# Miniprotein binders against q9h3h3: the designs that were tried, part 216

Target 1, 235 residues: q9h3h3
Amino acid sequence: EDGFTAEHLAAEAMAADMDPWLVFDARTTPATELDAWLAKYPPSQVTRYGDPGSPNSEPVGWIAVYGQGYSPNSGDVQGLQAAWEALQTSGRPITPGTLRQLAITHHVLSGKWLMHLAPGFKLDHAWAGIARAVVEGQLQVAKVSPRAKEGGRQVICVYTDDFTDRLGVLEADSAIRAAGIKCLLTYKPDVYTYLGIYRANRWHLCPTLYESRFQLGGSARGSRVLDRANNVELT
Key: E = the ipSAE of ESMFold2; O = the ipSAE of OpenDDE; V2 = 0.75 times the mean of E and O plus 0.25 times the DockQ between their complexes.

## First folded at step 14 (miniprotein)

Design WG5 (at its last look DockQ between E and O 0.76; V2 from the best seeds 0.00; counts 0 for: pae O 2.3 > 1.5)
Fold by OpenDDE base, look of step 14:
Structure WG5 (fold): chain B 235 residues (1-235), chain A 106 residues (1-106)
Amino acid sequence: as target 1 above (235 residues)
Amino acid sequence: DREELIRRFERLVRRAEELLRRAEELLREAEKALKRGDLETAKKLVEEAEELIIYALMSLKLAAWIAEELGDPELLRRVEELVRRAERLLEEAERLLEEVERLKRE
């Protein structure tokens, strides 16, 4: 259990969103430059605050890769938040279904597969695989957190456009696995982030909609995706 | 959207076919390595082939789901044929691994 409260991780993520990003944009940069960019900015060496000897001299919030088909659409986040406040005031029951309907109504549909990795070769290799998959059009957009001073785990986020599109979520899982990533993946809608729904929230909502485990060998081979809301295996 | 589902299906099938082709190539190279007595290279190549086959099966599972959603038995048949191919390649990989382990014990 990462000793950091989900609230702390969220606060750090929000703060990171406000700092400059290191971005490789496949819409404007030739794919042939990706390897040089990855070599220049390995996420295990890029530091959150631009420490001496790091590839970055200035603070970096995220390292990101944008695919050719990437179109940022955050929906009506303000309207979502207002509706959420009104719902809380009403005293009505809050369920995963309620959050899904709020997300749909306000067009806040993005979600992400998350993986947590220790700084080092495995992280950099995983990131390189994901970045390549994004540039090749197998994934739309991904980001990785820079190295923190405390040496904690870094997170890779791989986004999908619609957390309600089960097939799209599964396709992204498959693409991540094809990039050579075998660790545990968790899928979280962005709406849960915007509404402050983290682990141990007062509504007892699980912020993770899907979990993916990869298995090699035996009777169960490949990625196993669990729908946490329904407790059903999808694959 | 039916057209989008068909596009997704065709992408998944093409990906599976490519992965299976590459896996077949790796298994052939593994057999050559075995004949040379290079057991470590043979093992590595077979393990890599197995991973590709697993990725193909993952893609084919999604393709099968699409075929079912579309209610198209011909699409489902195409997936089933590729699944059978993948299964045969897995059996071959397992056989080669068993042979590697046998030769390591001698």
Scores: ipSAE 0.123, ipTM 0.568, lowest interface PAE 2.3, mean pLDDT 88
Fold by ESMFold2, look of step 14:
Structure WG5 (fold): chain B 235 residues (1-235), chain A 106 residues (1-106)
Amino acid sequence: as target 1 above (235 residues)
Amino acid sequence: DREELIRRFERLVRRAEELLRRAEELLREAEKALKRGDLETAKKLVEEAEELIIYALMSLKLAAWIAEELGDPELLRRVEELVRRAERLLEEAERLLEEVERLKRE
């Protein structure tokens, strides 16, 4: 809380990425095994460091589901990072447009819809719906953080291939909603994560590109998705 | 890439078709519950059907955008037929909810 800075956030993200992940991989595992796997590893009970009474005895960085069509493609991350360093030393302005262009040039185009939920039934139910959507082919890949601290919120990340493909980002939003998720969603391109640009960054960049709000009643039923960079509603 | 767009279109249409099929079944079950006087069950079934119909309409809106990008009138016609079906079901769901609420106050 008080002790979190950009450096602390980056270090903890690196540690989670390097620890083992619990993965359901639909490319190698029959879909009929999904429900048992979800029951064995509910995200509200899987602990970051293997606490007593948890289903895991060793640290878990992430819980993930890979869809049958998932094809990893991180792009030219090394070239992106080198170009980023050169840009910082160039004296040129750093803007969201600059980051978009770097991402395009280096084909680092993935991004993710995010939702933050407290541990408990609501989190486990939401994750199960997302996991089923991935295995059914409606989404390609998702992950959820394990429980790291008593009472702390956890995050579900639902990935898309290309943050510049607005229609594809909206398709993922629609699949998330069809899984029964009604809370606020925020979308962050991976380029910000690879460059270490979080909410408390020195360039005052906002890594949230899209926001999705959902309602069932009234004249505007469905998702309302706002493009924060252009201040335009996409839906 | 036309083949990728066609694949995305078909996925969205299949999702919408399944959602509407499930919504129709839920509405039939809601009518049965209403006839036997189980108003709480009828309300829950209609509300669930309404959610599915809304999800279908979201999927169909995106399918329509893809059909327009492909420039294929037959794909757009398929979407329009499903949209009309979804809108009729939504109106039915709303009328059933009104009936349920009316009967609960009696």
Scores: ipSAE 0.789, ipTM 0.914, lowest interface PAE 0.8, mean pLDDT 89
ESMFold2 (binder alone), look of step 14: mean pLDDT 89; pTM 0.881

Design WH1 (at its last look DockQ between E and O 0.86; V2 from the best seeds 0.80)
Fold by ESMFold2, look of step 14:
Structure WH1 (fold): chain B 235 residues (1-235), chain A 85 residues (1-85)
Amino acid sequence: as target 1 above (235 residues)
Amino acid sequence: DREELIRRFERLVRRAEELLRRAEEALKRGDLETAQELIIYALMSLKLAAWIAEELGDPELLRRVEELVRRAERLLEEVERLKRE
């Protein structure tokens, strides 16, 4: 089933993107309202399709927080997708370098740190910390998936505006850790998401650029961030 | 952009300063675990600030970071000493 699972995941992701989002927008909403909003819409209780007993009566694709400095700029996604289609029909090799160049050429530079957590207090606490960091200006924008019907892990995405700015990606990691997040983080450039390239893709591309592991004790305290393409520790 | 790098530097330093102040408060309360966490977060922020200062080639910015690193390391050493005892 080469690509079948990836196509299924892409369709579900598109459906979530198209459904309504619950958004706290710090550009238009006072920061003093954040705690009440977080209490009303904990991600472990907000359901994908508005189940009975949940705080939302309608479907919710994502719960998001936009920071004061958030300036949406997806770049030339249509041009990227067209160039990707042309590349696939060419004889040219498809490599991580090719994807990087497509992203740069079309200015699709955003990426995200990801964390996967089970529904419950740990998820809600992590989200609240991230949301506060965004409103305080330590992070630009974040989103979290709502609770799915089948039960399962939910994802928090913390965006950065330029995956080629390695230092900026590390700055976001440090802000996430300072919010009290100790779990494994993985970093994925948005170019892979826009092209529907997931783990089991036909080109054997690895969408994960960095991994961050955190510990408080021992000789390697703090974040240990690994560049997976080069097998090099950045921190 | 140089101006943007300076803004990022200042944000990281301000974060580290706040984290260290809170770590000192936690230490005074005897909350060694909280103090340790906050100091580690501060050192992470300062490491990135140092990299920006090096990229800018500004020795004054680097001195500010080094001063805060020494403060953080002294606090961490004190916390670790108390936890061992």
Scores: ipSAE 0.720, ipTM 0.907, lowest interface PAE 1.0, mean pLDDT 88
Fold by OpenDDE base, look of step 14:
Structure WH1 (fold): chain B 235 residues (1-235), chain A 85 residues (1-85)
Amino acid sequence: as target 1 above (235 residues)
Amino acid sequence: DREELIRRFERLVRRAEELLRRAEEALKRGDLETAQELIIYALMSLKLAAWIAEELGDPELLRRVEELVRRAERLLEEVERLKRE
């Protein structure tokens, strides 16, 4: 998968962040309304640009669910970006440790588990499971991309507050699995998104910190979470 | 923060207990596949709870986890037995 494809997907994701979101906020909306909201806005039918016959008439960037404990804290993203530009200009070596330190310094610590699913029942079912887990307080916040015109895979993002908290990352994995999701998961810090660290980046940085594989049978039951930077299994 | 770890522990334990309850209900209905999945999810939560208990150095928390693990393992053995029949 060409680095160009990753940059394009990133640009699309950034553009989507600027469009209106469909949000279920559990802080202001009763949990009993979740099922009706999910039925009204199934991700496989919500279209990116509000196509005729879609549940949305206007462009939608993301469909999101906020949990009761959700507090948006993005940290100092502007300071982070300025420091990153200065670092690039300095010609200093850039390592995963450098990015981690920048993230800590600027309090940009959020990260997300990512799953890619084809449009359809399986996607909508997975999203419903995640949305319920968020409303029940097992997860804090999640979002899913709307359907694109080309019918490409949609992405579900499940956030954690701190990518440096390994236990928190593993807790989120366990909650995602408990929601019935069995596909491959990849974990990406938001700092990597903000700094444009994608596949085939010029620094040869792996944009994924963790990978989770799930198995129901055999000697390896449950999630296997791999630290990609160190090539060590955490579970 | 010790208090935060305790809160996280209790959340994981509560999740595991609920999953095991649902697994037992699935088993009673003869839904062995659902029972197995729920047990596996419970064991995942219990593993994380065990790590927290170890980090806290609290033998009582560890004992609680071990008790739930034994319950999960017994249920899993029952499911596996019934699948072979």
Scores: ipSAE 0.837, ipTM 0.942, lowest interface PAE 0.5, mean pLDDT 92
ESMFold2 (binder alone), look of step 14: mean pLDDT 88; pTM 0.875

Design WH2 (at its last fold request DockQ between E and O 0.91; V2 from the best seeds 0.82)
Fold by ESMFold2-Fast, scan of step 16:
Parts: sequence; structure tokens; C-alpha cells
Structure WH2 (fold): chain B 235 residues (1-235), chain A 85 residues (1-85)
Amino acid sequence: as target 1 above (235 residues)
Amino acid sequence: DREELIRRFERLVRRAERLLRRAEEALKRGDLETAEELIIYALMSLKLAAWIAEELGDPELLRRVEELVRRAERLLEEVERLKRE
């Protein structure tokens, strides 16, 4: 990210995962309640640690919306981490292919489209669009970070079940665009997150598999999704 | 699996239909920019739906996509016509 070490980013991610989440769960909550929930918990106003004047009185790690068909499956993260330690001590080459194989073997397949937005109306509007798409069944699950004490951009994460399923990744991109999102999107497999592999890593691996850019002008209109590793345009 | 692909196809088609209805509403309001944007989103969804129909080898699903693509193209032509006015 913005100059943070992998250890710093991993520690923050762990803390957020461990703290309580504000969840709208469409599996058990009527869709008609979504607008009131979004009005109560706009991400630009929900603070990470429950600052005075915010809608939360306690720490919030994430604000999330679960779709009606959402079925959590993180895979075997413990097995993945053990295999990763073994791989590092084995001296075997560490490449995108070896990480992909570890992810497949341990069923750690989820990934996410990321968008970073400054706190404010545009963030809240973007989150509302994504949340509605999730509740309507166009997306499976999404979350947004609360406002950090130090400030800075917040992140919206839109998950897909299987990063090796390119069509599923592209389908999520199209749904995000249809929700009115026009900013740059980047796609990252969760396997990289679980192993603490971020932008600057000693293996020179790029954790970003895809980028999505949106345009309405010119002969090429719509979403342009790029496979970063192969430099191939998919749409 | 095949059932998952069919479920994804139906989701993409329904999304395209909803987007095209919203585009028609935008055209009625004279909001050409919004109409164009919605049509492009619909075409993006239909492109993915076509890939699924081709993968499944189902000519009926492909015909459904082609009908919606023609509808989207007609709406886009209407947007372009109104812009020239």
C-alpha cells in the first residue's frame, strides 16, 4: 500500500478481522431494511474505534453486506500457511504458479475487487450502490473499511468465490460498473493476503492479478479488464 | 459446473434487461448521457452472457442474448440520433 511494510499491513488486517463487524445479512434480513441500515451506517462516518459523534460506540473492523446466496468458505488457511512455511524452507522456487497451486490444494480460492475512495459523499454513494447490488443478487458479498483514526482513503472490497475463474471475476467487474462505479479497480486473490504478500515483497510477486478501467468515449467503450501478468486485455 | 453457468447466465440477462429498461426511462427524460451509460453496462453484461451461452453450446440461450443485443443497439442508435438533433 502507501509505504507500509507487509508486517504492518498484516497486523492491521488481523486486528480489523478480529474486531466486531457491522453486517447487513440478506440471508436473514429483509431487503426492505437495507436503505435504513445504509443511512444509519455510512462508511464515511463509522469510525474504526468508536470515536464520539460517530454512529458506532464500539470498535468496528469492517462494514459488510452478505448476499442471500452467500456461503462462507475461506478454505484451509491453516494448511495453506503450513505449506507456505514448508515451501520457503524447501528452497523450491516461489512463483505465481506455486502460490496458485498452494491456493488450489488448500481451497483458498476467494479474491476481491478493490476500490479506494476518500471519506465523503462519493464513498458513501459507491458503497450504497455496491450494497444494493449484493442484496439484489448481482454480487455475492462486499465490505468497506471504517474511517481510520489517522484519516486517508477507505477501501471497498467486492469478493468472488474463485480467483482462478476468470469469468466470475469479469462478471463481478460488470456488476460493479453497473452499480455506477467508474474508478480504477484492482483484483487481488486472498491467498496473497493470508500469506502477507503485499506490493513490496522479497519474491517480486505482483498480488494484483487484474485491473479494470472504465470509459464511455471513443471506439472502445465499457470496462477494459487487463490481466497484469500476461498483459492481455480480457474485455 | 453447468448449473452454476446457467445461474450466472440468467443473472447477467436479468441485469441487462433491467439496465435497458432504465435506459429507456432515461431517454424519456432526455438524459442522453445516463441512457448511453446504461446501454453500455447492458452490452457488457450481454457479452459475458454470450460467452456462457457459447460455452454451454445452447443455441436458445445465444438467441436470447442476440435479441437483447439488438434491443441495446437500437436504443444506442436512438441516443446517437437525439444527440445530433
Scores: ipSAE 0.413, ipTM 0.801, lowest interface PAE 3.1, mean pLDDT 88
Fold by OpenDDE base, look of step 14:
Structure WH2 (fold): chain B 235 residues (1-235), chain A 85 residues (1-85)
Amino acid sequence: as target 1 above (235 residues)
Amino acid sequence: DREELIRRFERLVRRAERLLRRAEEALKRGDLETAEELIIYALMSLKLAAWIAEELGDPELLRRVEELVRRAERLLEEVERLKRE
């Protein structure tokens, strides 16, 4: 995927953040209602713009599930963006370490595991597994993109509170795998999203910190998590 | 924070125990593929629990993990045996 495709996907994701969300909140809704909610709003059928015959009549940006322990803490995103603009103006070198320090300073520490799946049963099944894991307290929060008109891949995002906590990132990976997800996962800090760090960015920064591959058979059973910045396996 | 690490450890151990119970149930019904998958998931959780136990320097926590690992390995050997028949 070229930088243009990555920028487009990012712009679409930002636009989606501004549209209404379909949310199951486990803090206010009994867990027993999850199955009915999943049946009502399968991600493969929920449409981005509320197409005729879809479960939604109005535009939907995201479908989300909040766990019992979910507390939204986005940090100081405005301060982060201001500091980033100042840094760019200064002409100082920008490194992954620079972004990490900005994130820490402004308490913008959230990150997410990402998986891309084609619309259909496999996506809906994967989402159901993730949603259950969130409601059961194995994960804190997750969201999935609605179906686009062109039938492109949908993305499931599973969040962690701190991308600098390697153990927490690995715990989330293990929970995703335990939910039956076997596809490639990539981990992206939210600070990279807020600062517009995508593929083929002018600073040559890798927007993905971690990659997870899963295998059931062979010598490498389980999940292999690679630190992309250092090219080191963490598992 | 020690208390947070202990909470994380206990969550991982509880997950592993649930997965291993489900694996045993899968074995009883002859579903070897599901059993294997569940055992692998349990081992993933137990690996992280072991790292926490090591970080905490707690031999009792490490012992608990080792017992569950041995249980998982025995179940995996049984699955592999049955797959060869």
Scores: ipSAE 0.839, ipTM 0.944, lowest interface PAE 0.5, mean pLDDT 92
Fold by ESMFold2, look of step 14:
Formats: C-alpha cells, sequence, structure tokens
Structure WH2 (fold): chain B 235 residues (1-235), chain A 85 residues (1-85)
C-alpha cells in the first residue's frame, strides 16, 4: 500500500480498459441469447491474457453486459481533469465536497457498486444474476474482471448514472440484492477513477462513498447502506 | 424530473409485484427460505417506491405501495408461521 502499489494498480486498470472486452450488448443482441453467452464465457474461466484451454484465445480486459437503456455519457472528463490540476495548484483545500462539486460542474456523475469474489461457482452465479438484471432493465451496465494468471479475487462492477442521486444508487443496491447477491458492496464514484484517486492517495480521500451490508434475519432485514463520508445510515 | 420519477416508481412497483408472485409460488411448493428471501427483496423495492411517492406528493401512488406492503407482510407472517410447524 505505498506509491508503487497505487501506481501499479492504476497501470493495470488502464491496461484492462484498453484490451479487448467481451460484451453482451442487449441493444443489438436478443435477450434469448444471454444464457448461452453466459455459459460460454463464465468469468471464472475467461483468462486475462488468453491462456491455452480457456474460452478466450485473446487477452480480455473486461466481460461486460450493456442493457437496452444503456446510453454512455462520460461527461466533460477533459474539463474535469483540467479543473482538478488547477485546483491542486491553487492552494485551496481538497475535500470530498470539492470533488463532488467538480464532478457536478463537469457532469462526470457515474459511479459503481463493487463486489469482490473468488473464482468459482459463487462468482459465476453472481455474475449471471447481475447480467440477467441488466438485460431485464433493472440495471443499466455491469462488468466483471476475468481470471488473472496468478489468481485472486475478481470484481463485479455495477454502474449507476448519477452518484449524487442517492435514491438511484439505493435503487441499484436493491436490484443487486434482488439478483441474489448477499455479500458486502462498496460504491465508488467514477470521478475518483478519472482523476487517478485510489485508496492510498496523498489527499487521504476515501473513494468509497457507500457500503451496503445485507441480512435476511433479525430486526433489520434487507440492506443497511452506510454513507462513509458522514458515517450515517441511508436505509 | 417528474416523469422520470414516475417511471422509476413504476419499475420498482413492477419488480415488487413480480417478486411477491414468485414468493407465493415458492410458498406453494413449501420452499419457505426462498419465499422469505423474495418477500424481503420486494419490501426493499417497495420502501424505495414509497420514498419516490412521497417526493412526488401523490397519495394514489403511496396507497398502491401500502397495499403491496400489506400483501408482503401477510405473506411473511404465513412463512414465519409455517417455519414454526
Amino acid sequence: as target 1 above (235 residues)
Amino acid sequence: DREELIRRFERLVRRAERLLRRAEEALKRGDLETAEELIIYALMSLKLAAWIAEELGDPELLRRVEELVRRAERLLEEVERLKRE
């Protein structure tokens, strides 16, 4: 967790974004083909670099599903990045509120719920549930990392279009839970990603905005969603 | 805007209705754990629908949510009763 670790993670994220993606695009592909596609490309078997014997012969950066309502809009990322550099040289304090305002000003509002799972049936089952929710219109866009050669946990990212729409973020949490996902979820606005701000950043900013914990029993059934910035429960 | 909030409300209600129907089917086959799970998911969706109905200030929408909540609660009571038997 030093500067090399953060720099290495950023470089790997960039490389994955630039490598080919395996995409099921509901805007151009009938929903009836989804189950066959999921069976062909389970994330626990799709390899990052195209190992022999895997379903992919080429490197794969991400496996993704685009919903019928998916309309990509990154906003003014260049303006955001320029304003960020200006802010850093201005001497003004850098706070979560400052980043929120930059994101609003430049319309870089997307964010994502994240879950980390080991390769295997649980991961593949979770991904299938999320993918179906996207194709059914309950979620807009999701992606999952492929299996790395060294192994380790993989990540499913479920996107929302506006992190300032707190209710919309909670709507996505509820859709994820309805797909059968019971593990810990963390929510990160994309503004942090576009600015290269990760957990061990020099400004001590926390890129995780929300945590969601789920339980079926007891007096607090359902999701309990914590706002990390203010240490308050939203649900 | 208001039209978008109504669209989101209807999506949440439709999801809850589907979940409750599936919960009833699970209950018919005796799968109490699945039924309970689906009812909880439905109640989560209805909670958010109620928040939207309140933001819209529309008593008709809120009444629709409350009716479904009562249905969900009756089903949950039945599941709890059967688990004790």
Scores: ipSAE 0.778, ipTM 0.924, lowest interface PAE 0.8, mean pLDDT 89
ESMFold2 (binder alone), look of step 14: mean pLDDT 89; pTM 0.880
ESMFold2, fold request of step 19: ipSAE 0.684, 0.752, 0.694; ipTM 0.890, 0.916, 0.898
ESMFold2 (binder alone), fold request of step 19: mean pLDDT 89, 89, 89; pTM 0.877, 0.878, 0.881
OpenDDE base, fold request of step 19: ipSAE 0.816, 0.807, 0.813; ipTM 0.936, 0.932, 0.935

Design WH3 (at its last look DockQ between E and O 0.83; V2 from the best seeds 0.00; counts 0 for: oily stretch 38-56 1.61)
Fold by ESMFold2, look of step 14:
Structure WH3 (fold): chain B 235 residues (1-235), chain A 85 residues (1-85)
Amino acid sequence: as target 1 above (235 residues)
Amino acid sequence: DREELIRRFERLVRRAEELLRRAEEALKRGDLETAEELIIYALMSLKLAAMIAEELGDPELLRRVEELVRRAERLLEEVERLKRE
């Protein structure tokens, strides 16, 4: 993480997007095959570039599961990117509201809950729970990064189709928790990803819209979801 | 978009019903921690279903949710009772 810049992170994300993905597609593959697929391709063992001894011999950008109801629709990403360039040269202020409006105007409405886990059993178990939830229809689509050579945490992304639908984002949080996930979750609209806007960006935008914390014990059982824009709890 | 809200409501209710069924099974085998987790997940789903039922303004949908909440609460009371013994 030290020494990385926003431009290097964006380049790595684009390269991963362009490399082959390992996909379990519930629209064309029977659900009974999922457990075997998960055992064959645990994310802690699938390597980014196909290292010796890994289950993959070729590069893998992402490992993904598509649910029965998954309908690919990125919206007008090209128009979004063009409008973003125009905005940057216009002299108008760049704010979270501006980004929201760009996303709405160009129908780039998807977003994702994120969790970061070290390689190992916890990661593989979490991914298996998420993948099953997707195939069962509780979630629409999810992906997990493969193991990097340098090690470090891997990310599971669980998508929703409209970040402006606050209740729908909370519905996804509840499904993630029901899959047994207890760690901190953060939610990032895809508009930030397509524009290459990460935490340490020059506009001081915060691409994390929501944070979800979960607990079983005590008086406040369940998810507590913070709206970062208004600094208020939703749940 | 009333039809979409109804679909989301039904999905949340079906999730809660399955979670409660699994909680009852866990309770029968004495796995109190699993039962408690599943009941909490069911209540989370039912809270969201209630929000949708209120948005739809449909008292019958809300009554369905309330019945399941009462079932979940009875199960949680049983789990807590057994943990104290």
Scores: ipSAE 0.681, ipTM 0.893, lowest interface PAE 1.1, mean pLDDT 89
Fold by OpenDDE base, look of step 14:
Structure WH3 (fold): chain B 235 residues (1-235), chain A 85 residues (1-85)
Amino acid sequence: as target 1 above (235 residues)
Amino acid sequence: DREELIRRFERLVRRAEELLRRAEEALKRGDLETAEELIIYALMSLKLAAMIAEELGDPELLRRVEELVRRAERLLEEVERLKRE
């Protein structure tokens, strides 16, 4: 995917963050209402701009589920961005270690597992599994992109509180797999999103820290999580 | 934080036990595919529990994990046997 495509996807994601969200909040809504909410707003039918005949009449940026333990703490994103601009101006080398240190310093530690699925039953089923896992307290928060006009792939994002906590990243992978998800997963820190680190970035940084592959059969059963920076399997 | 690691360990173990219970129920119904998936998910949880037990240096926690792993492996062998019949 060309760098232009990555920047375009980033701009679309940022624009989506500013539009209204459809949220199921398990802190305020009984878990028994989840199935009705999922039936009302299947991700494959919810449209980005509220097309005629869609469940939504208004634009929707994201569909999200918040778990009971969810506390939004984004850290000091403004301080992070200022420090990043200063770093770029300084001409100092930028490494994955630099980004990690910036994230720690500004307490911007959240990250997410990403999966891309075509619109349809498989996406809606995957989302339902993730939403249940969030409401049951196996995961803290997840979101899915609405259907675009072009019928492109939709993304499910499953968040973790700390991308530096390898065990927490692996726990989330395990919970996603237990929800019936078998596709490729990639893990991206939010600091990389906030700083515009995407595919084909000018610093040649890999925007993905971890990759997870799942297999039921053969000698390598289960999830294989690869540390992309070190090319080491964590599982 | 040791207490947090212990909480995480106990959550993983409870998940594994529930998955293994459901796998046994699936086996009783003759649903070998569901049983296999549930066992694999249990083993994934147990692997993470083992990592925590090792980090804590607690041989009793490790023993508990090993016992559940042996249970999972026995169930998996049974599933594999039944799939070949």
Scores: ipSAE 0.822, ipTM 0.935, lowest interface PAE 0.5, mean pLDDT 92
ESMFold2 (binder alone), look of step 14: mean pLDDT 89; pTM 0.881

Design WH4 (at its last look DockQ between E and O 0.87; V2 from the best seeds 0.00; counts 0 for: oily stretch 38-56 1.61)
Fold by OpenDDE base, look of step 14:
Structure WH4 (fold): chain B 235 residues (1-235), chain A 85 residues (1-85)
Amino acid sequence: as target 1 above (235 residues)
Amino acid sequence: DREELIRRFERLVRRAEELLRRAEEALKRGDLETAQELIIYALMSLKLAAMIAEELGDPELLRRVEELVRRAERLIEEVERLKRE
């Protein structure tokens, strides 16, 4: 995917963050209502701009589920961005270690597992599994992109509190797999999103820290999580 | 935080036990595919539990994980036997 495509996807994601969200909040809504909510707002039918005949009449940026333990803490994103601008101006080398240190300093530690699925039953089923896992307390928070006009792939994002906690990243992978998800997963820190680190970035940084592959058969059963920076399997 | 690691360990073990129970039920129904998936998910949880036990340096926690792993392995062998019949 060309760098232009990555920047475009980033701009679309940022624009989506500013539009209204459809949220199921397990802190305020009984878990027994989840199935009705999922039936009302299947991600494959919810449209980005509220097309005629869609479940939504108004634009929707994201569909999200918040778990009972979810506490939004984004850290000091403004301080992070200011420090990043200063760093770029300084001409100092930018490494994955630099980004990690910036994230720690400004307490911007959240990250997410990403999966891309075509619109349809498989997406809606995957989302339902993830939403249940969130409501059951196996995961803290997840979101899915609505259907675009072009019928492109939709993304499910499953968040973890700390991308530096390898065990927490692996726990989330395990929970996603237990929800029946078998596709490729990639893990991206939110700091990389906030700083505009995407594919083909000018610093040649890999925007993905971890990759997870799942297999039910053969000698390698289960999830294989690869540390992309060190090219080491963690599982 | 040791207490947090212990909480995480116990959550993983409980998940594994529940998955293995469900796998045994699937086997009783003759649903070998579901049983196999559930066992794999249990083993994934147990692997993470083992990592925590090793980090804590607690041989009793490690023993508990090993016992559940042996249970999972027996169930896998049964699934594989039944798939060949």
Scores: ipSAE 0.792, ipTM 0.926, lowest interface PAE 0.5, mean pLDDT 92
Fold by ESMFold2, look of step 14:
Structure WH4 (fold): chain B 235 residues (1-235), chain A 85 residues (1-85)
Amino acid sequence: as target 1 above (235 residues)
Amino acid sequence: DREELIRRFERLVRRAEELLRRAEEALKRGDLETAQELIIYALMSLKLAAMIAEELGDPELLRRVEELVRRAERLIEEVERLKRE
């Protein structure tokens, strides 16, 4: 039963990646069209497989917005995966430092801030704010999952291009907050995703590198960002 | 890369300036909650700009950040004063 859940989640992730995406690409689409697009495809109403009453009639794996400055570069993912297999058979320790070095060596440096929200106005409003921030050039790229059949929480992913660039990750946190997002954010480097390393993994690695908590009032107002790997507050 | 750090600095300063402009507009219409939020977002952006200016070792850039911080602090004092009334 333990293996069934992990294999099922991996298969669902692969299917979502392979299905069509609903994309607003600011590199080819005027920014003035964004509000109409957001109104047509709210993530709480866009369904995974085009349910009756949905704005979409075809399957949707992800809803995404690409900024004008978006320059996609996943790095050497195939070399990363090959080196990962070799590392596992080598007898060398598998640690957060080892994963960081693999990511650097193979230039798989992207990562993402994550937020999980239930379907509804709060999710749609949060996504709209993020999408506007992307089109305005404050963020590079974001995506949100469509509504699942059983209606669980949905995820917004806001990407950064280099998880080792702490200032850049903090800059993205600041832009997310300026879009009106007040909930907990967690940051996961893409290296963990490409290697299939999730929360309950065999190596007991923590794929969450940073946590961001925000408040408006009091002496601690603003973002408080914790580096989970080093147990150090960055702010 | 020094040129990249300067671009990031300028982006953060422009973001802070726009946020403060919007905060001033919210104050004029009496929307104190919106003004407070925007000022805090501006201060977050300015903190990151200051980090870059310090890394560059450029006192002119630090002066620009300090000026905007003082503007933001004046605005948040005004918001807090109005909330007490």
Scores: ipSAE 0.568, ipTM 0.844, lowest interface PAE 1.5, mean pLDDT 88
ESMFold2 (binder alone), look of step 14: mean pLDDT 88; pTM 0.866

